# VH-VL binders against Proteasome subunit beta type-11 (Psmb11), part 5

Target 1, 253 residues: Proteasome subunit beta type-11 (Psmb11), of Mus musculus (Mouse) (q8bg41)
Amino acid sequence: TTTLAFRFRHGVIAAADTRSSCGSYVACPASRKVIPVHQRLLGTTSGTSADCATWYRVLRRELRLRELREGQLPSVAGTAKLLAAMMSCYRGLDLCVATALCGWDHSGPALFYVYSDGTCLQGDIFSVGSGSPYAYGVLDRGYHYDMTIQEAYTLARCAVAHATHRDAYSGGSVDLFHVRESGWEYVSRSDACVLYRELQKARSLEQELEAKACGIYPEPATPQGARECKELFVEQEEVTPEDCAIIMKTETM

## First folded at step 13 (VH-VL; from s03 with light chain H98K)

Design x03
Fold by OpenDDE, last read:
Structure x03 (fold): chain C 253 residues (1-253), chain A 120 residues (1-120), chain B 112 residues (1-112)
Amino acid sequence: as target 1 above (253 residues)
Amino acid sequence: EVQLVQSGAEVKKPGESLKISCKGSGYTFSDYWIGWVRQMPGKGLEWMGIIYPGDSYTKYEKNFKGQVTISADKSISTAYLQWSSLKASDTAMYYCARLEYDEGWYFDLWGQGTLVTVSS
Amino acid sequence: EIVLTQSPGTLSLSPGERATLSCRSSQSLVWSEGDTYLHWYQQKPGQAPRLLIYEVSNRATGIPDRFSGSGSGTDFTLTISRLEPEDFAVYYCSQSTKYPYTFGGGTKVEIK
């Protein structure tokens, strides 16, 4: 999994891959890892899909209850604290859920990291999942608060695409969301592999242009062979029903 | 059986006080919100307000604020709607309803209604 | 306050006919993606309202398949595919997306 979020002048960007990992099997249907909480709040999800869905269901319920009582939804910070408190009550159940809450409230754009141990952190950049180290490498290089919207979109796409290229547990498509003052919007879904290739091409062109501008004719880099993304079609070895028979026999002596 | 049972029909004069009841059974009464709905004769449904019996938190629709009092006694699983001084315009059917908030956000259970008639 | 407008006010039909009831909201009833709190209640003469459809399209327990709800945002529809004699009643749409909760004016489905 690769999820990321970052706060910038024009709101909060949230992005994630769509590869679902079912245990040891990497080839699960595409999953949505950026989850709408309400009109002005998104959550990223890392962990078991079932657990994440449950927490968000409970969170939505609690938010509605608070809205009924208080006449308004809690702030992003308030929501993060609420979620953290809820999760802290279930400490020890090996529920490993890490979420980034991306929202816009009366204080402006806000980003919180919430972990199942009750950790709640405010920040400007968060990436969660097995691909997060790769995503952070890209984010740390390109992030600045005053980015344009297009720069932010490009950065997020680049970070997830690079992460999916390196992380075996990330892949599929890149979902991109933007939380604005008016609410969150779905920006795009792009194939992660296609996106990565496009980004590589763009970078190569940029380097060529820079080299030309500097009068440095780079010697044509010999195209290092496009390692074909061998889709490891893990052939589902049909576990023939015969092998389940053996274990029952031995205890009769 | 999960149900809301309301008190019987009331015939009153203007200026009299009235308290009608809604008793829940078959579920944990304190854990569910109870809404009140008015229906004047031949008219539609009107939202009045809602109470959480667990802590007696109450919220009124603006037109009913100060006109009625919504209360609950969780010890006997009963919600109440009361008037200090009835008016002829209070003649209506009054329904209590339970708010489902776990699987959705809707009124899944309704009382049978209490007819209140205020006449001189 | 969210205003729900139902149309028509009265629908005169015969048993076996299809009924289509409309409910329009003054504001979007979307609380979150996948959560739109528009409901339909049926009220028969002399009876309390009964939940028919919740959250746009979900049939309440015990509601026949001939009842269906649809819509999004501000426009919603209740459809009765084939009217049965017991379906002649008043139908109310209601929203619980925003407090105060509100009801439409109702549509009376009557026998022609």
Scores: ipSAE 0.894, ipTM 0.966, lowest interface PAE 0.5, mean pLDDT 90
Fold by ESMFold2, look of step 19:
Structure x03 (fold): chain C 253 residues (1-253), chain A 120 residues (1-120), chain B 112 residues (1-112)
Amino acid sequence: as target 1 above (253 residues)
Amino acid sequence: EVQLVQSGAEVKKPGESLKISCKGSGYTFSDYWIGWVRQMPGKGLEWMGIIYPGDSYTKYEKNFKGQVTISADKSISTAYLQWSSLKASDTAMYYCARLEYDEGWYFDLWGQGTLVTVSS
Amino acid sequence: EIVLTQSPGTLSLSPGERATLSCRSSQSLVWSEGDTYLHWYQQKPGQAPRLLIYEVSNRATGIPDRFSGSGSGTDFTLTISRLEPEDFAVYYCSQSTKYPYTFGGGTKVEIK
């Protein structure tokens, strides 16, 4: 699995491979790895499809309840804090989810990493999955905040396509999404093998070796910008009795 | 049996106060929003407002804000609709309904209705 | 506020005929991809409304197969494939995508 997201001047890019890890007898229709949470917010998947689907369902329900009470949906930052708080109530349960929330807040493009242990990190770049070290190699070399839209699309396609070439558990196609201030859009689905061949022709072997940055873990141990998000959420990561009660009522349905 | 049971029909004069009730049974009353719906004689359905009995948070439709009071007493699983001073134009059928928000955000359970007649 | 417009206002049909009821929304009822909160209710004379169809096309528990819903975005249809005597009633569409929640004006299905 290779998922990535990065924020830049014109929004947030989310991209992923489409390879299913499901067994031999059953199709896995939940192989889509970039998931709309609502019309202005995307999330990535990085654990089992069942665990991710459970948390997205619970998250959507809570977001609708907050919208009903407050007249508007929470910001991306507020949503990330909500999800992290909800997951903290279930830290002792074996629900394992790592997700990147991609949206646009009043201060511009917004990107947060949320892990099921309650971790919530703000950052510019996140990649998750067995293919993430290869994706990070490409991203780290090509990323800058002021990219044009086409540069950002090319970078995301390149990063995922390279990861599908190197990682046995990544493959299929590259899904690409772009979150603008007005909401998300599905940009493309492209065959990863075709993309890799096109990128290989345009790239020297030396650049490919350097782009493969072998020191990056399969899943991020220290995402870029992690310190910024941790400082923001340290005092706000506490789970309220209301958050726990809501989660408990959800789980008893 | 899961049900909402409303108070009986009322005949009132203009200027009188009235409080009608909607009692839930067979489920955890405080876990679900309750909405109130008006149906004027020969007319369609109109939402009046909703309440979450768990914390009494209430929202009103614009045409009813300031005209009625919606409240709940979760200790007896009952929601209320109240007028401080009835008008003849308040003559209508009033329904309460439960919002199911886990499976699709629809009103799955309705009270039988309370007919309120206001005339001199 | 989202306005739901139902047509026709009255549908006069005989038992056994197919009924087609329309509901048009002033705004899209899609909250997120795959979540469209358009519902249909039936109201018989002297009775409270009853849920028929939720989220465009899902039949509520105990609702016969002759009732079906379809549509997307802003245009929705309730179909009764073969009218039975108990189906002559008023039908309302309703939305819960955005508060305040609203009803359509209703379509009365009556015996011709």
Scores: ipSAE 0.713, ipTM 0.878, lowest interface PAE 1.2, mean pLDDT 83
Fold by ESMFold2, fold request of step 20:
Structure x03 (fold): chain C 253 residues (1-253), chain A 120 residues (1-120), chain B 112 residues (1-112)
Amino acid sequence: as target 1 above (253 residues)
Amino acid sequence: EVQLVQSGAEVKKPGESLKISCKGSGYTFSDYWIGWVRQMPGKGLEWMGIIYPGDSYTKYEKNFKGQVTISADKSISTAYLQWSSLKASDTAMYYCARLEYDEGWYFDLWGQGTLVTVSS
Amino acid sequence: EIVLTQSPGTLSLSPGERATLSCRSSQSLVWSEGDTYLHWYQQKPGQAPRLLIYEVSNRATGIPDRFSGSGSGTDFTLTISRLEPEDFAVYYCSQSTKYPYTFGGGTKVEIK
């Protein structure tokens, strides 16, 4: 399972793979791992989709009860605290372990990480699931708060697609959501294998253009010379692609 | 058996006070919101307000705020609708209903109704 | 507050006919994806209302399958595929998406 979310100038992005399994040996039909909580709030799941759906149903009920009493829905922070309390209380049920809440309230875009031990953290970037280390690698290299919407979508797609290539329990498609002031939007569902192939094709093209631009293929050179010949740098290894740099077409030293 | 049982019909004069009741049985009364609905003769249904008997938290519809008092006594599983001074325009059928909020946020259980007639 | 407008006010039909009742909302009744809190109640003369359909299209327990609901957003329909003598009553739509909760004006289904 790979889920990610990040906050940026134009809202909050949430993305996830769609692979499911019934235990360690059976692949199930594609599932949604980014779940609407209400019109301005999404939550991610950590891979036990049926149990997480139950938790989100309970959460929605509590949110509606509080809305009835107070005249408005709780903030994203208030919702995160509520979910953390609920998860902490029912630890022994083997339910969803960790989630990210992605929303927009009176304070603007907001992103919180909630873990079953009661942990509740605010932040700009979170990734959850077995594929999250690989997603973090891509996010950490490509993220900045002032991204355009298209840069943010590209970053999210690359991060999940890379994680599906590296993590055996991630795969299927990439679901992409965007939370704006007006509420969340379901942006796309793209086949992860197709996305990864397109990223590899783009890397091959950029390597070809880099070689033509430099006039030489990379013989061992001093760090300065190698960097000049690789200004459109793409990691050639399947293991660690710098997909966001390729897609953003940003030259980075 | 799960039910809401309301107090009997009332015939009153303008200016008199009245308190009608809605008693729940067969379930944990304090765990569910109770709403009150008015139906004027020959007219449709209109919500008056709701109460959570667990802590007596109450909300009123705008046209009924200050016109009626909704209360509950969870120790005897009973909700109340009360007027301090009845008007002829209060002549109506009054229902209580329980909010089911686990599945679909609908009113699944209704009292039989209490007819209130205000005339000289 | 959310206004529910039912149409027609009265529907005169014979047993065995199909009845189609409309409910239109002044604003969307979607609380979240998959959660639209529009309900239908039946009220027979001298009786309390009873729940027929909840969340647009789900039949309440014990409600015959001739009753069905449909619609989305702001436009909703209750359909009775074949009217039985016991179906002649007043039907109300109701919303619980946003407090204050409201009822439509009702549609009286009467024998022709």
Scores: ipSAE 0.687, ipTM 0.867, lowest interface PAE 1.4, mean pLDDT 83

Design x03
Fold by ESMFold2, fold request of step 20:
Structure x03 (fold): chain C 253 residues (1-253), chain A 120 residues (1-120), chain B 112 residues (1-112)
Amino acid sequence: as target 1 above (253 residues)
Amino acid sequence: EVQLVQSGAEVKKPGESLKISCKGSGYTFSDYWIGWVRQMPGKGLEWMGIIYPGDSYTKYEKNFKGQVTISADKSISTAYLQWSSLKASDTAMYYCARLEYDEGWYFDLWGQGTLVTVSS
Amino acid sequence: EIVLTQSPGTLSLSPGERATLSCRSSQSLVWSEGDTYLHWYQQKPGQAPRLLIYEVSNRATGIPDRFSGSGSGTDFTLTISRLEPEDFAVYYCSQSTKYPYTFGGGTKVEIK
């Protein structure tokens, strides 16, 4: 499972793979790991557990009760604290789940991490699941708060696609959601394998264009560097934000 | 049996006070919101307000704020609707209803109604 | 506040005919994806209202299959596929998406 979320100037991005637990005969069944809580709030799941769906159902009920009393929904921070309190009540059941709440309230775009031990943290970037170390690698290199919407979408797609390539428990498609002031929207679902291959082809094309622009002429020496280059290329399989920009560039060409 | 039972019909004069009741049984009364609905003769349904008996928190619809008082006594599983000074325009059928909020957020249980007649 | 407008005000039909009742909301009744809190109540003369349909299309316990609901967002329909004599009543749509909760004005289904 790979989920991620980050807060930036134009809102909060949430993205995830679609792989779920399946029988022995199914390789990549679709699943949804980004769950609407209400019009301006999404939650992620760290896995495909039905327990997470139950907790979101209970959370929605509690939010509606508070809306009835107070005339408005709690803030994202207030919702995160409520969810953390609910999860703390189930600590003795040995459940280990983590989630990110992605929303927009009067304080603007907001992002909170909530873990089943009651932990509640505010931040700009969270990735959860077995694929998260790989997603963090891409996010840490490319993230900044002032990204354009297109840069943010590209970063999220690249981070999840890279994680699905590296993590055996992540796969299927990349779901992408964007929370704006007006609410969340479902932006896209893209095949993770196709996206990853396009990233690799874009990297190769940009490398070729860069070499031609420099006017480099091959030396008459033997091709010893070709083998070393292929090994170095394999060692550089990690996807970068520049690689994602190349995909966008080549798609428009 | 889960039910809401309302007090009987009332005939009153303008200026008199009145308190009608709605008693819940067969469920944990204090855990569910109770709403009051007015239906004037030959007219439709209109919400008056809602109360959570657990802590007596109340909300009133705009046209009824200051016109009636909604209250509850959770120790006897009873909600109340009361007027300090009745008007002829208060002549109507009054229903209480329980909010089901676990799955559907609808009013699943209704009292039988209390007819209030206010005439000189 | 959310206004529910029912149409028609009165629907005069014979037993066995199909009844189609409309309810239009001044705002979307979607609270969250999959949660649209539009309900239908039936009120027979001299009786309290009874829940027929909740959340657009779900029949309440004991409600015959001839009652069905549909719609989304702001436009909703209650359909009675074949009217029975007991179905001549007033029907109200109601919303619980946003307080204050509201009723439509009602549609009276009467014998033609």
Scores: ipSAE 0.699, ipTM 0.868, lowest interface PAE 1.4, mean pLDDT 83
Fold by OpenDDE, look of step 13:
Structure x03 (fold): chain C 253 residues (1-253), chain A 120 residues (1-120), chain B 112 residues (1-112)
Amino acid sequence: as target 1 above (253 residues)
Amino acid sequence: EVQLVQSGAEVKKPGESLKISCKGSGYTFSDYWIGWVRQMPGKGLEWMGIIYPGDSYTKYEKNFKGQVTISADKSISTAYLQWSSLKASDTAMYYCARLEYDEGWYFDLWGQGTLVTVSS
Amino acid sequence: EIVLTQSPGTLSLSPGERATLSCRSSQSLVWSEGDTYLHWYQQKPGQAPRLLIYEVSNRATGIPDRFSGSGSGTDFTLTISRLEPEDFAVYYCSQSTKYPYTFGGGTKVEIK
């Protein structure tokens, strides 16, 4: 799994791959790992699909109840804390769920990381899942708060596409969402392999153009052969619980 | 059997007070919201308000706020709708309904209704 | 307040005919993707309302398959594929997406 979200000037971007695993089989139907919670709130999910779906069902119920009582939905921060509190009550069930909650409330765009142990963190960049280390590698190089919408879309696509290329548990398509003040919007779904190839080509062209502009004629790098995206039927080695190590880059503010 | 049973029909005069009841059975009464709906003769359904019996949290429709009081006694699984001073315009059928909120957000169980007639 | 407009006000049909009832909302009833809190209730003469359809298209327990709900956003439809004698009643759409909860004006399905 590869999911990511980041906050920027124009809202929050959320993106995820669509590869799902069913038991011992990696080849399950495409799953949605970006889940609408409300018109103004998305959640990215990493963990067992069943567990994630259950938590979001419970979250939705609680949000509706709060809305009924209070006349409004809680803030994104409030929602994150609520989810964290709910999950913390079930710590003994060996649930491994990581989520990035993306939303827009009266305070503006907000992003939170919530984990099944009750961890709740506010931040500007989060990636969760087995592909998250690869996604962070791309995000850390390209992210800045003042990105254009197009830059943000490209960055998110690139990060997930690169992650899916390296992570055996990520693949399929890249879903891209944008949380705006008006609510979240579905931006696109793209084949991860195709997207990766296109991004590589674009990068090569940019490098060639820069090289030409600098008068440095790099010798034509022999096109290393398009390694066919072999459907690596990776036999699910038992993902030991240790592999759920979400590298939380705590940006210490 | 899961049901809501309302109190019987009432005939009152203007200015009189009235309290009608809605008793739940077959389920944990305190865990479900109870809504009240008015239906004037030959008219449609009107939302009045809702109560959570577990803690007696109550919310009214603006048109009914201050006109009626919604309450509940969870010890006897009963919700109430009351008037301090009835008007002729209060003549209507009144329904209580249970809100399903786990699998959805709809009224899955209805009382049989209480007819209130206010006439001079 | 969300206003629900039902049409027609009265539908005169014979047993065995198809009934199509419309409910239009003044605002979108989508709370989130997959969660649209529009419901249909049936009320027979002298009886309390009964839940027919919840969340646009889900039949309540014990509701025959001749009843179906459809729609999205602001436009919703209740269809009775073949009217049975017991189906002659008033039908109300209702929304619980936003408080206060509201009902449509109702459509009376009557025998021709």
Scores: ipSAE 0.840, ipTM 0.941, lowest interface PAE 0.6, mean pLDDT 90
Fold by OpenDDE, fold request of step 20:
Structure x03 (fold): chain C 253 residues (1-253), chain A 120 residues (1-120), chain B 112 residues (1-112)
Amino acid sequence: as target 1 above (253 residues)
Amino acid sequence: EVQLVQSGAEVKKPGESLKISCKGSGYTFSDYWIGWVRQMPGKGLEWMGIIYPGDSYTKYEKNFKGQVTISADKSISTAYLQWSSLKASDTAMYYCARLEYDEGWYFDLWGQGTLVTVSS
Amino acid sequence: EIVLTQSPGTLSLSPGERATLSCRSSQSLVWSEGDTYLHWYQQKPGQAPRLLIYEVSNRATGIPDRFSGSGSGTDFTLTISRLEPEDFAVYYCSQSTKYPYTFGGGTKVEIK
């Protein structure tokens, strides 16, 4: 899994790959790892898909309850703290969930990292999942707060695409979201492999242009062989819809 | 059986006080919000307000604020709607309803209603 | 306050006919993606309201498949594919997206 979010002048960008890993089986259907919590709040998910979905369901419930009581939703910070507190109560369940919560409230765009151990951190850049080290490598080089919207989109796509190229547990497509003052918007879904190739081509062209401008004719870099991403078409076994009804009966002990 | 049972029909005069009840059974009463809905004779449904019995937090619709009092006693799984001084215009059917908030956000359980008639 | 407008006020139909009821909201009822808190209640004469459809399109427990809900944003529809004699009632749409919660004026489905 590779998810990321970063805060910039025009809001928050959230992006994630769509590869689902089911245990030892890498070929799970594409999953959405950027989850809408509210019209103004997104969460990224790293962990078991079922666990993440459950936490966000509970979070949404709690937000609605707070809205009913207080007449308004909590701030992004308040939401992050709430999630952290909720997760901390379940520390014994070996739930490993890392999330980046991002949104826009009265204070502006905000981004938080929340972990299942109750850790809650505010920051400008977060990446979570097995691909996060690779994503950070890209983000740390390209990130600045005053980026244009297009630069931010490109950076996020690049970071996830690079991560998916290196991380065996990341792949599929890159989902891109933008949190604005008006709410979050879905920007795009792009094939991660295609995107990576395009980005590489663009970089090579830029380098060629720079080299030309500097009068340095770079010797044509021999195209290192495009390892054919063999699309292992794993046959869609019809997961019958019956198995998803794990009714967590909260037995009140 | 999961149900809300309301108190019986009331006939009152203007100026009298009234307290009607809604008793929950078959579930943990304190964990669910109870809403009140008015239906005037031959009219539609009107939202009045809501209470959380667990801590008695109460929120009113603006037209009913100060006109009625919503309360609850979680020890006996009962919510109440009260008037200090009834008016003829209070003649209506009153329903209590349970708010489902885990699987959704809707009123899944309704009391049978209490008819309140205020006549001189 | 969100105003819900139902139309028509009265729908006169025969058993076996299709009923289509409309509910329009004064503002979007979307709380989040996948969460639109528009509901339909059925009220038979002399009875309490009963939940029919919740969150636009979900049938409540025990509700026949002839009932269906659809819509998005501000426009919602309740459809009864084939009216049964027991379906002649008043139908209310309701929203719980924003407090205060509100009801539509109701549509009376009556026998022709």
Scores: ipSAE 0.896, ipTM 0.965, lowest interface PAE 0.5, mean pLDDT 90

